# Ledger of designs, part 12: VHH binders against Type II methyltransferase M.MthZI (mthZIM)

Target 1, 355 residues: Type II methyltransferase M.MthZI (mthZIM), of Methanothermobacter thermautotrophicus (Methanobacterium thermoformicicum) (p29568)
Amino acid sequence: MKTTHRIYFKNSADMNELKDKSINLVVTSPPYPMVEIWDRLFSELNPKIEETLIDEEDGLRSYNLMHEELEKVWHEVDRVTAPGGVVIINIGDATRKIGKKFQLYPNHVRTIDFFFDRGYQVLPFIIWRKQSNKPTKFMGSGMLPPNAYVTHEHEYILIFRKEGPRQFKTEEERKLRRESAYFWEERNQWFSDVWTDLTGVSQRLNHKNLRKRAAAYPFELAYRLINMYSIMGDWVLDPFLGTGTTMIAAACAGRNSIGYELDHNFKDLIESRINETLKLSNEIVMRRINDHIEFIREKNGKYYSENYKFKVTTRQEQDIRLYYPRTYKKIKNNEFEFFYQEVNPKKERQSKLNI
Below, E stands for the ipSAE of ESMFold2; O stands for the ipSAE of OpenDDE; V2 stands for 0.75 times the mean of E and O plus 0.25 times the DockQ between their complexes.

## First folded at step 4 (VHH)

Design L9 (framework vhh_7n9e_1)
Fold by ESMFold2-Fast, scan of step 4:
Structure L9 (fold): chain B 355 residues (1-355), chain A 120 residues (1-120)
Amino acid sequence: as target 1 above (355 residues)
Amino acid sequence: DVQLVESGGGLVQAGGSLRLSCAASGFTFSTYWMYWGRQAPGKGREWVSGISGSGEYTAYASSVKGRFTISRDNAKNTLYLQMNNLKPEDTALYYCARGDLYSSRYFDYWGQGTQVTVSS
């Protein structure tokens, strides 16, 4: 088994490297409109934004112009996404005072509107509440009603499907789909519409450093979404690749990937993260196996996995196959190939995991 | 030709202060927006702060707002970051970056960075 990963250091408003209808899954987190740290990036994409931020009374013109820049990317996302493909966008809303007017800028609504108007089905989406220190600074009038404001502590993981449910027409495709299944207990954890951080799953990692490093745009978040909305061998796109989290998660899940990133300076960081994650990739898969073995021992499951010689809760889980990248090869400055090994739970369960 | 050289990093105790400097050369410094970013061990790069060519506009990440102050001295071609009330989570390689006013779709130049370690 082999996957291919390509990185293009350019604006994803133009993804001419990708043909129409070639992508099965998009997982991304764009720069957030109206969040101050991104003001310069948006102003560089459209200098008119800088002008409106200074002169604006209520922020609406800046908000609209920033979303128009993101929508250039969403137009490309729409073009390249295959029928039955899924687009997942992690986005936060912004609270901000411009002039005398404090308000929330509902980035998630504008993003929903774009895809909904283009005929996408909006699937039930996820509220992701990040683990954060409780705010020590109050917004508005402190303890005095009515001009005190609630804290904004969550982001949205918006989920859109193109045209309708994906069809699996060949026996080979149906086999790969079965092999790409998740465990019953993973389904119950992952398909909640509220994620209260990833502590429940992350606490079970053998390497706390991997959990800690995933905190910004968590590896676990991307890994989970890729397993939920694609099958092995699919092409995953991230038009705002940043530090490479989506690409690395796709590789760990046995999926191909393509990423776009404006900043060439992320290249060395992404390569370093590949090496670091590769050292932990077998532990990621073994954590899933060990969590399952522990769960099913108490549950006393009815069905059996011939592949791994353990019980499972449902018939669909019997064909699960788990692979981890063993090595990688740099093919070009911007292209990597990962080579895989199927997990052997019997040998690895009998051996103590090295830390 | 274009060079950005950061300095002023070091080891500091939680609650302490550091002032970072970035010496710029090879371009007309006063014309360009300048930024500070950071990269913590095992984490991606994040923008910390930005300042316009004139110094009239500044922006800060929410995590540092009220604690960090960006400034510039155009006569000396130097960018500064005053970091106060440092926290262990501020531990990172700090680097400066040049923005492009002429239609850059990305930051063109980044420095090698200066290490800031906040112990606790």
Scores: ipSAE 0.000, ipTM 0.126, lowest interface PAE 18.6, mean pLDDT 81

Design g16 (from f4 with L101I; framework vhh_7n9e_1)
Fold by ESMFold2-Fast, scan of step 4:
Structure g16 (fold): chain B 355 residues (1-355), chain A 119 residues (1-119)
Amino acid sequence: as target 1 above (355 residues)
Amino acid sequence: DVQLVESGGGLVQAGGSLRLSCAASGFTFSTYWMYWGRQAPGKGREWVSGISGSGEYTAYASSVKGRFTISRDNAKNTLYLQMNNLKPEDTALYYCARGDIYSRYFDYWGQGTQVTVSS
């Protein structure tokens, strides 16, 4: 098994490196309109935005102009997404006072409208309540009605499908789909429309320090979504790659990836993160297997995995195959290939006992 | 409440050195990648350096590689940036940041500490 990963250091408003209808899954989180830390990035893309924010104090016009910049990227996303492909956008709304007006700027609505108007099916999406260490904060008049404001504590993981359900026309595609399946208990955790703790799972079902060390919030989110909405060997696109999280998660899941990032300096950071993750990649898949073994002991599974010699809850799980990237090779300055080993639960347990 | 508080900035002559510190609180510091970024007047943010939670892995922007060293003390919840052979082009507000929320390079940052390098 081998996957290919490319990074293009340029504005994703132009993705001419990608053919029409070539991408099966987009997983991304753009700069959020009206969230103050992104003001300069948007103003550099369109200097009119700074004028509307500072000189005119026109929040609604600023909001619209920022979304027009994001929509240049969404036009390219639409062009490259294949029929049956899925576009997943993690986006937060902004609460902000511009001039004399405090309000919420509903970024998720504008994003939904864009894809809905282009004929995408809006699938049930996820409300992600991030694990926040912030104490209860008060906005407006504190304890006194009616001028106190509700705190905003969640983001959206919006899910759009192009045209209809993906078709698997060849026996090879259907086999690969079966091998890319997730465990029944993973489905029950991942396909909730509310994620209140990134993992959404009981601590009693997880490996303590090992899972905490291996699972980073950005990584775990991308890793789940990739496993939920693609099959092994698919091409995953992130037009706002940043520090490389989507690429690394795709590699850990046995998927190819393409990322776009404006800042060339992130290349060294991404390679450093790849090296860190390769040392943990076996532990990531072993976590999934050990969680399954623990779960199935209590569940009394009805079916059997010949691959891994353990019981599973459903027949669809019998063909699951789990791989982890062992090594990678730099093919070009912007292109990497990852090479895989299939997990061996028996060998890994023996190795752990020998430590 | 997540807090990042930078210190150690100041005025320095070209060729000089400064050590920046960032005191972190409100989260499990050792589990997050931590970053240093900078912003010159009238310009956007520029990523400078990053370090893994364990401290084993580091990365640097091309403009500072070989001159700056990032490090951390997980027992003290503190991030450091040792800046050597400073140039006028290094003049900026320096801020530390916690790792990305998703595909974004910063999910929280401090107020920053000003570094001014005279020619």
Scores: ipSAE 0.532, ipTM 0.820, lowest interface PAE 2.5, mean pLDDT 85

Design g17 (from f4 with L101T; framework vhh_7n9e_1)
Fold by ESMFold2-Fast, scan of step 4:
Structure g17 (fold): chain B 355 residues (1-355), chain A 119 residues (1-119)
Amino acid sequence: as target 1 above (355 residues)
Amino acid sequence: DVQLVESGGGLVQAGGSLRLSCAASGFTFSTYWMYWGRQAPGKGREWVSGISGSGEYTAYASSVKGRFTISRDNAKNTLYLQMNNLKPEDTALYYCARGDTYSRYFDYWGQGTQVTVSS
C-alpha cells in the first residue's frame, strides 16, 4: 500500500489544483471568527474587518465579515466534495467583549447554515468537551445573579454529508470498506455525540494530567474522524492544514491527503512532524490491537479474525486490516508518498511485553 | 493553569547573540511540542521554531534557520532559543507557545520578551 500527500502553500479560497467532486472527506478546524488570536489573519484577508472590529467596535458586523472569508473556502469545499462525501469541521464558538458588550458569537450556527443551505444533510454532530477538572475560574459576576455567565467548556465537531449515503459500486471498494472497519468497542466509544476524553498514548495518567494529555493529542481526534468517515485509499482534504495534523493522521490511517496552508514557514515543521510520527506509527496501531485483545479476552467474541488470529464481536470486524507507515519519500517539494507495513500483532505484542 | 514565562530579551547590536528562556508550569511539559513565535512592530504573529516533546525533532522558519537553535530541558520544564548572528529584522516581541490543538497552530502563548536589534 502507498498513499500520496500534497501540501499547497496558498489561500484555500482558491483550490484550482483539485477537480470537482474529487474529495471523499474533509476534516478541518478553521481559524475561529471572533477569537482574538485570529483577528490579524482575518483583517489581512479583508481590511474592513479591522475597521469594524477595532475602530467601530461592531462585533456583529465583524463576525459576519469573518464568516464571509471562511465561506469563500467552504464554496471550494462544496465544489470538490464528491457525492456521498463528508465534511467535518471542528469549530468553537467565541465568547468576547467588544466595547462594552459581552456575548457569545455562535460560529457553529453560521457554519451549519452554510452547508444546510447548500443541501447538505447535517448528521448528528459531536460536542467535544475538553475539561476533565472542575473549573476554578468563573466568568462575569461570580456568585451574584444575573450577570454571571456559564463556563464555555466545549467545541463542536460538525458533520455534513453531501447528497446522501455513499454508494460502493465495485467489489474492490466493498473489500476496502470491510478492511477499513473499526472494532465494536471502538465504535461504542467513537460514535458517542459527546467526547469527554480521548485515548492517549498512556492510560496510566492521573485524572488531572488526563486533560493536558488530551489537549496534547489533536492527532487522536483527526485519526478517529478519518477512520469513522472514510475508507483506506480515500482522499482527505484539510483546507486549514496548519502544522499538519490531519495529513499525518490520514497517513497513519492509510488515506491519501491534500492540505492548504497560508504560511510557507510551516513546511519544515510539517516534515519534522512526519518524521516524528513515523517512529510512533507502529505504536498507534499496536495500541488499537492491544486494547482489542484486552477487551475481547473477557467478552467471549462470537466471530474470528483469520488475519490476526483473535476473536471479534461482529462479523464485519473479521476483515479488518491494520497498516502503519514505515517510510516516506519526497516526490516533489510539496508531495510525499508513504509506504506501509501490515501489523503483526503476535510478534509486536511479544516484543512489547519484553520492554 | 498553564503558565509560560519568557525571559532573556534585551537590546543587542547586529551580529550579536541572545538566549531566551521560557519557564513552563501547569502541564506535563515533556509531552508537548513547544514553539517560539514573534511579533514585529506593525506585523502579525509568526512562528519561529518548534521542538518535539522528546527534543529529537526541531523545525525553523526559513528566516532564522542556521542562526537560531531551539532546545529544552524537560527536568526543569524550560524551553530555550539560542539566537546568533542577530539582524535588525529580528526585532520583535518573542513568545513561548505550547503545541497545537488539532489544526489550530498554538493553544497557549506567554506574555513575551522584547528583543531589539540595532544596526
Scores: ipSAE 0.493, ipTM 0.806, lowest interface PAE 2.9, mean pLDDT 85

Design g20 (from f4 with D100E; framework vhh_7n9e_1)
Fold by ESMFold2-Fast, scan of step 4:
Structure g20 (fold): chain B 355 residues (1-355), chain A 119 residues (1-119)
Amino acid sequence: as target 1 above (355 residues)
Amino acid sequence: DVQLVESGGGLVQAGGSLRLSCAASGFTFSTYWMYWGRQAPGKGREWVSGISGSGEYTAYASSVKGRFTISRDNAKNTLYLQMNNLKPEDTALYYCARGELYSRYFDYWGQGTQVTVSS
C-alpha cells in the first residue's frame, strides 16, 4: 500500500490543481466568521470587512462578507467533490457584541444553507462539546433576568453528502470497502450525534479512555471521521490545512490527501509532525486492535476474522484490515508518499520486567 | 479548564535576549504540541514556533529560525521561548497555544505577553 499527500500553499478559493469530481471526502475546519481571532485573516482576504467591523452598526454586513469569502472555497469544494462524496465541516457559531447589539452569529446555518441549496443531503450532524480556554464566563446581566445570556459551549461537525449514497459497482471496490470497515464497538462510539468529554453523554459500551481521546484530541476526531466516511485509497481534501492534522490522520488511515494552506511557514511544521506521527503510527492502529480484543473477550461473537484470528460481532467486520505507515518519501517540494505495513497482533510479546 | 498564562515579556535593546514562559494547566501537557505565535502592531497574527509533546521535534518560522529556541519542561507544565539577537521587527504580543482542531492551527490561546525591541 502506498498513499500520496500534496500540499498547496495558496488560497483554496482557487483549487485549479484538482479535477472536477475527483475528491471522495472533505474534512475541514475553516476560520470562523465573527470569531474575533479570525478578523484579521478575513480582512486581509477582503479589506471591506475591516471597514464594516469598525462601523458599530455593521455586524450583519461583516458576517455576510466573511461567509462570502468562505463560499468561494465551498464553490471549489462543490466542484471537486465526486457524486456520493461527503463534505464534513467543523464550525462554531460566534457570540459577539457589535455596538449596542449582542447576538449569536449562526455560522452553521449559513454553511448548511450553502450546501442544501446546491442539492446536497444534510446528514445527521454531530454536536462537539469542547473545552474552553477559560472558565465559564457570564454573558449579559449575570444573575438578573432577562438580559443574561446562555453560555455557548459547543461546535458543529456538519456532514453533507453529494447527490446520494456512494455506489460500489466493482468487486474490487466492494472488497476494499469491506477491508475499510470499522468494528461494531467503534461504530457505537463514533456514530453518536454528541461528542463530549467525560462529563457529557456517552453511549453504552464505550470505554471512558477511548471516549476522552476521541473528544479531546483533534487527531482522533479527524481520524474517526475519515474512517467513518471514506475507504482506504480514497482522496481526502482539507482546504484549510493549517498544521496538517487532516493530512496526518488520512495517512494513518491509509487514505490519500490534498491540503491547502495560506501560510508557507507551516511546511516545516507539517513535516516535523509527520516524522513524529510515524514513530507512533503502529501504536495508533494497535490501540484499535487491542481495544477490540478486550471488547470481544467479554462477548461471544458469531463471526471470525481470518486476517487477525479473533471473533467479531458482525459478518461485515470479518474482512477488516488495518495498516500503519512505516516510512514516507518526499517526492517533490510539497508531495509525500507513505508506505505501509499491516498490523500483526500476534507480534505482542510479554515483557519479563514487572515495571 | 484549559489555561495558558504567558510571562517574561518586556523592553529590550536590539541584539538583546529575552526568555518567555507559558504556564499550562487543565490538560495533560506532555501529550500536546505547543506553539508560540505573535501579533505585531498593525499586523495579523503569525506562527513563530512549535514543539512536540515529547520535545523531540521542533519547527520555526523562517523569520526566527536560528535566533529563537523553543523548549518545554513537562514536569513543570511550562513552555519556553528563548529569543536571541532580537530585532525591532520582533516587537509583538507573544502568545502560546495548544494544538488545533483539524486544520485550525491556533485552537487554544493565552492572553499574551508584550515584547518591545528598541532600535
Scores: ipSAE 0.526, ipTM 0.813, lowest interface PAE 2.4, mean pLDDT 84

Design g26 (from f4 with G99P; framework vhh_7n9e_1)
Fold by ESMFold2-Fast, scan of step 4:
Structure g26 (fold): chain B 355 residues (1-355), chain A 119 residues (1-119)
Amino acid sequence: as target 1 above (355 residues)
Amino acid sequence: DVQLVESGGGLVQAGGSLRLSCAASGFTFSTYWMYWGRQAPGKGREWVSGISGSGEYTAYASSVKGRFTISRDNAKNTLYLQMNNLKPEDTALYYCARPDLYSRYFDYWGQGTQVTVSS
């Protein structure tokens, strides 16, 4: 098994390196319109934005111009996404006072409207409640109604599907789909529409190992989404790659990736993160196996995995295969190939004893 | 709960050195990559350096590579930036940052410490 990963250090408003309908999954988090730390980035993309931030009576014009810049990227995303493909955008709304008006700028609404108007199906999406350093001061009139404002404590993980359910027409594709399955307990954790510190698990499951997944790895969110909405060997795109999280998560999940990043300074950081992650890659997959073994002992699973010699909850889990990147090769300054090893719980225990 | 407090800034002449510190609390410091960023007058925030939770992996922006050294003391929950051969272009508010679980921007940025380089 081998995956290919490419990084283009350029504006993703032009993704001419990618063919139409070539991408299976987009997972990204863009710079958020109206969040002040992104003002300079948006103003460099369109100098009119800088003018509107200082001169306008309210932020509506700034908001519209910032989203017009993001929509150049979303047009490219639409072009390259294959039928049956999924587009996932993590985005937060912004609260801000511009001129004399304080309000929330509903970035998620504008993002939904873009894809919905283009015929995408909006799938049930996720509210991600992040652990954050909460302000000690209240906005507005404190304890006095009606001029006090609620605290904004969540982001959205928006999920859009192009044209309809993906078709798996060949036996090879159907086999790979089965091998890309997730465990029953992972499904119950991941497919909650509210993620609180990455738990997403109902109190009914009440398992120690499931609780361990909360913030276990910095890329866990991207890793979950990639496993939920793609199969092994798929092409994952992140048009706002940043520090490389989507690429690293795709590599850990056995998916190819393409990332775009405007800032060349992230190049060395991405390579450092790749090297760190390769040392941890076996541990990531072994955690999934160990969590499953612990879960299934209490559950008394009915079906059996011949691949790993353990019980599973459902028939669909019997064909699961888990791989981790063992090594990588830098093919070009911007292109990496990862080489994989399948997990072997018996061999891994042997290796652990020798260390 | 999460707090990041930077210190160590000041006025220094070109070619001089400063060491910045960031005291972290409210989270398991040793499990997070930590970053130093800066914001120069009239410019946006830019990433300067990063260090893995173990301290084994580091990375630097091209503008500071070879002059700045990032380090950490996990027992003290403290992040450091040793800045050598400072240039007027390094004048900025310096802040430490914790990465988000999945976003392009960093969360829990501190209030920053001002570095001013003469000439």
Scores: ipSAE 0.543, ipTM 0.828, lowest interface PAE 2.6, mean pLDDT 85

Design g35 (from f4 with R98A; framework vhh_7n9e_1; at its last look DockQ between E and O 0.06; V2 from the best seeds 0.00; counts 0 for: pae O 12.1 > 2, grease 26.9 > 24.2, placed apart)
Fold by ESMFold2-Fast, scan of step 4:
Structure g35 (fold): chain B 355 residues (1-355), chain A 119 residues (1-119)
Amino acid sequence: as target 1 above (355 residues)
Amino acid sequence: DVQLVESGGGLVQAGGSLRLSCAASGFTFSTYWMYWGRQAPGKGREWVSGISGSGEYTAYASSVKGRFTISRDNAKNTLYLQMNNLKPEDTALYYCAAGDLYSRYFDYWGQGTQVTVSS
């Protein structure tokens, strides 16, 4: 098994490298309109934005102009997404005072409206609740009603489907779909419409009282969404690649990827992250297997995995195959190929018993 | 509370050197990627360098590669940036940031330390 990953260091408002209807899954988190950290990036895309941020009474014009820049990307996303394809956008709303007016700028609503107006099915989406620090500065009038404001502690993982359910027309596609299945207990966790178990940090780094202001898009978030909404060998697109999280998650899940990123300086960082991830990739997939074995040990499953011979809850789990990237090869300047090893849970667990 | 405190900035002549420090507290420092970013007047923030929690993996923006060296002391919860062969275009406010291994963007930014390079 082999996957291909390409990075284009350019504005994703133009993705002419991609054919119409060629992408089955988009997983991304854009710069958030009206979140102050992104003001300069939006102003560089459209200089009118800087002027409106200085001169405005209520921020509405700046909000509209920032979304117009994002919608150039969403038009490209619509063009390249295949029928049955899914577009997933993690986006937060912004709370901000402009002039004398404090308000929330509802980025998720405008994003929903864009895809809804273009005929997408809006699927049940996820509220992602981030961890929060005890506030040392309060929004509004502190403890005095009614001019105190709630703490904004969540983001949205919006899920849009193009046209209707994806069809699997060949026996090869149906086989890959079965092999790409998730465990019953993973489904129960992942398909909740409220996620409270991801904190914007890795699962091993639990910092319950920390806030993060940049758009933290943790590996586990991307990894879950890729496993939920694609099959092995699919092409995953991230038009706002950043530090490479979606690409790395796709590689760990046995999917191909294409990413766009404005900052060409991230190339070296992405390559260093690839090298680190290859040392951890077996641990990622073995954690899924070990969690499953612990889950099923206490539950009397009726079926057996055909490939790994442990018990599973449902018949649909019997054909699951799990792989991890072992090596990669740089094919050209911005293109990488990953090569895979299938897990052997019996052999790996046996080594633990023999310590 | 997470706290990042940058220090070591100052005024230097072109070709000179500075060593920046970032003292971190409020989180398990050794498990986080740490980053240096910078912002010059009239420009957006630019990522400069990153280092893995273990210190085994490092990365650099093309503009600083070969001139800057990132390092960390996990026993002291301190991140460093050794800046050699400084150029006037390196003039900026330098920020320390923390991120999860798989964070898409930087999670925390310190208040910054000013570096000014004269011609």
Scores: ipSAE 0.527, ipTM 0.824, lowest interface PAE 2.5, mean pLDDT 85
Fold by ESMFold2, look of step 6:
Parts: structure tokens; C-alpha cells; sequence
Structure g35 (fold): chain B 355 residues (1-355), chain A 119 residues (1-119)
């Protein structure tokens, strides 16, 4: 088994390298309109934005122009997404004072409108409290009503599906789908419309969680979403790749990936992160197995995985197979091929216990 | 409740050296990739360097590669940036950062320390 991973260092408003309907899953987090750390990026894309922020102090116009820049990318995302494909966008609203006017700028609404107007099904999406040491707090009049303001503390993980449920037409596709299933306890944890567990778990490491270090946040966020909404061999796209988290998560999940990133300097960082991830990849993937073994020990599972010789809770879990990337090759033009080995719970668990 | 506090900035002549420090608290320092970024006047934020939790893996922006060295001391929860052969173009507010989403956005940033390189 192998997967392909490619980085294009360019603005993703033009993704002409990608064929129409070639992508199964998009997982991304764009620059957030009206969040100050992104002002320079948006102004470099469209200098009029700086004028509206500073000279005109026109927050609504700034917001609209920033979203117009993102929508160039969303148009390309729409073009390349296959029928039944899923688009996941992590985005936060912005609270901001422009001149003397304070308001929330509802980035999630504008993003939902874009995809909804183009016929996507808006699926139940997730409210996620993101950890940050730079929380924006606008109090207004403080303790004096009615001009005080609620503190903004969350982000959205928006989930859109193109043209209805994905169909799996061949037996080979159906087999890959069955092998790509997740455990019942993972489903119950992951498919909740409010996520708070990544914040607490990331900062509360204890002795029982020592083996979980290998899948540290924020990798876990991307890895979870990729496992939730794709199957092995799928193509995952991140038009705002950054430090490469989506790509390395896709690799650990046995999915192919494509990323776009403006800053070519991230290539060195991504390669360093790939090398670290490959050193830890078996441990990362085995965490899911080890967590299941611990979970099912306390339960009377009704079904059985012949692949790994343990009980499972549902019939749909019987054919789960997990693979980890063992090594990779660098290919010209920022392309990586990853080569896989199936996990071996007995052998790898014994080796870890002997250390 | 994560705190990142940079220090070691200052005024230095071109060709000189400077060592930045970042004291970290409120999280398990040794498990995070740590980064240095910078922001020059009139420019956007720019990634400079990164180092894995163990210190085994490093990366550098092309403009600083060969001149800057990132390191960390996990016993002291401290990140370092040794900056050699400084150029006026390196003048910026330097930040340490941690926490990465699947994009260019980091969750934890310090206030920064000013580095000014005179010609």
C-alpha cells in the first residue's frame, strides 16, 4: 500500500493542477476575515482592504472584501470536490472594533451561505472551543447594562456534503469502506456537535495517557476529521496547508493528500514534521487499537474482528484494518510517496511493553 | 493560561549576534513543536524557525538558514534562537509560538522581543 502527497506553493485561488471532481474530502482552516493577525495577508491580496480598514474605517466593506478573496478559493474547492464529497472548514467569527463600532463579524454565516447557495447539504457541524493564550475580550460597558458584550470563546468546524450521500459502487470500494470503519467508542466521542475534549485532554496528561503523546494536538483534530469523513485511498485537500498538519494526518490515516501553501519556506518544516511523524507513526496508529482493547475489555462485545483477534461492539467494525506509514520517498516537485505496513497489535504491543 | 515570554532582544550592528530566549509555562512544553516568528514594520507575520518537542527535528526559513540556530532546554521549559551574522532585514519583533492547527495559525504566541539591526 502506498499514498501520494503533493504540495503546491501558490495561491489556492487557482488550483488548475487539479481535475474537476477529483477530491473526496477537504479539511482546512483559512485565514479568518476581520481577525487582526490576518489583516496584512488580506491587504497584500487586495490592497483595497487596507484602505477600508484604516482610511474608511468601514468594517462591513472590509469583511465583504476579505470574504471575496476566500471565495475565490471556495469556488476552486467546489470545482474539484467530487459528488458525495465532504468539505470541512474550521473557521472562527471575529469580534472587532472598527473606529468606535464594535461587532461580531459572522464568518461562519458567510461561509455556510456560500456552500448552501451552491446546493451543498449543510451537515450537523461542530462548535469547538479552541485553546489560545490570546483570547479576544471586548467587555463594552463592563458591569453596566445594556452595552456589555459576551466574550467570544469558540470556533466552528463546518461540514458540507456535495450532491448527496457518497455511493460506493464496486465491491473493492465497499471493501475499502468496511476496512476504513472506526470503532463504536470513537464514533460516540467524535460525532458530537460540541467538542471540548481536545482542550482538556491536551493539557491534562497523566500516567494513563503517556502512550497518547504520539498523537498530540493539533494533529489529533485533523486525524479525527479525516477518519470520520473519508476512506483509505481517498484524496484529501487542504488549500491552506500551513505547517502540513492535514498532510501528515492524511498519511497516518492511509489517505492521499494535496496541499496548497503560499510560503515556500514551509517545505523544510513540513519535511521535518514528516520525519518525526514517521518515527512515531506506528505508535500513533496503534493508539486507536490500544484504546479499543482497553475499552472492549470492560464490555461484552457481540462481534469479532478476525483481523486483530478482538471483540468489537458492532457488525460494522469487524473488518477494520489500520496501516501506518513506515517510510517515504521524496519525488520531484514537492511530492512524497508513503509506504505502509499493517499494524500488528500483538507484536507491537509486546515491543512497547518491553521498553 | 499558557504564557510565553520572550527576552534577549535589543540593538545590534550588522554582522553581529544576538540570542533570544522564550520562557514557557502553562502547558507540557516537551510535547510541542515550538516556533519563532517575526514581524517587520509594514510587513505581515513571517515564520522563522521551528523545533520538535524532543529537539531532534528543526527547520528554518530560507532567509535565515545557516545564520540562525533554534534550540530548546526541556528541563527549563525554554526555547532559544541564536542569531548570527545579522542583517538590517532581520529587524523585527520576534515571537515564540506553539500549538498548530492544520493551517498557518498557531494557538499560543508571546508578546515578542524587539530586534533592531543597524547598518
Amino acid sequence: as target 1 above (355 residues)
Amino acid sequence: DVQLVESGGGLVQAGGSLRLSCAASGFTFSTYWMYWGRQAPGKGREWVSGISGSGEYTAYASSVKGRFTISRDNAKNTLYLQMNNLKPEDTALYYCAAGDLYSRYFDYWGQGTQVTVSS
Scores: ipSAE 0.453, ipTM 0.807, lowest interface PAE 3.3, mean pLDDT 86
Fold by OpenDDE, look of step 6:
Structure g35 (fold): chain B 355 residues (1-355), chain A 119 residues (1-119)
Amino acid sequence: as target 1 above (355 residues)
Amino acid sequence: DVQLVESGGGLVQAGGSLRLSCAASGFTFSTYWMYWGRQAPGKGREWVSGISGSGEYTAYASSVKGRFTISRDNAKNTLYLQMNNLKPEDTALYYCAAGDLYSRYFDYWGQGTQVTVSS
């Protein structure tokens, strides 16, 4: 088994490299409109944005102009997403003071409207509340009403499905789907509408080191979403690749990926992370297996995985296959292949004993 | 262990200048967005400036735009903040942070250096 990963350093408003309906899953986090750190980026895309922000102090106009730039990308996302495909966008609302006016700019609403209006099924989204020590930009009125405002500490993981549930028509596809199943206990955790356990500090994966611009979410977030809404062999797209988190997560999950990144300076960073993917992937798979083993000790699962020789909770878990990339090859300047090996439960058990 | 150590703070008169430094260790410095934040007495911590790993992108809070300049030397694992035309309102504990303002998450931060601007 191998997966292919391609990186394009260009504006994802033009994905001419991708065919219509060729993508099974989109997982991305765009620059958030009206977040100051992104003002320059948006202004470079459209200088009028700078004018509205700085000269006119018109937040609404700025907000709209920024979203117009994102919507160019979303149009391409729509084009390239296959029927039954899923589009997942991690996005946060922005709280900002423009001039003398403080308000929240509802990026999640604007994004939902875009896809909803185009016929996507809006699925229940996830509120991601991260334990953050983020600095506060604005001060409320403290204990004196009415001018205080709620502390905004969550982001949205918006989930859209194109043209209904995905259909699997061939036995091979169905088999692959079965093999791509997740554990019952994972489902219970992942399919919660509120995530509070993902901290930007993935101490476990030590890979959070590369939080840059476009992929501002942790590896675990991308990894979960990819496992939740794709199967092995699928194509995952990230129009805002940033440091490559989505790509790495896809690789770890046995999915192909395509990423766009506007800033070519991320190339070296992405490549450096690719080098770490092998180690990371092994750790992730081992963790999943070990966590399951611990879980099942207590629950006494009704079904049995012949492959991994442990009990599982549901029949659908019986065919789970967990692979990790063992090696990779750079095929082109912007193309990588990963070669996979199935996890060996015996080896995993031994590793646990040595800890 | 990740360490961020800020320096360069002090007492300065209004209109004066300071240059802050942040020495980073224990992580791949060049791969992180780096930020300056500050916390004034009785106020919450606010971000001041950010710079991308490569230094290509810089951002500033509106309150400091045009006065402060963020820069970095990746070879030295050092973040800088040149503060010009300082105002009493700039008085705060300034801290260096690594992470992502975009997601409003900081992985690491220092203890800070005190900047006091007298009128």
Scores: ipSAE 0.000, ipTM 0.249, lowest interface PAE 12.1, mean pLDDT 86
ESMFold2 (binder alone), look of step 6: mean pLDDT 86; pTM 0.865

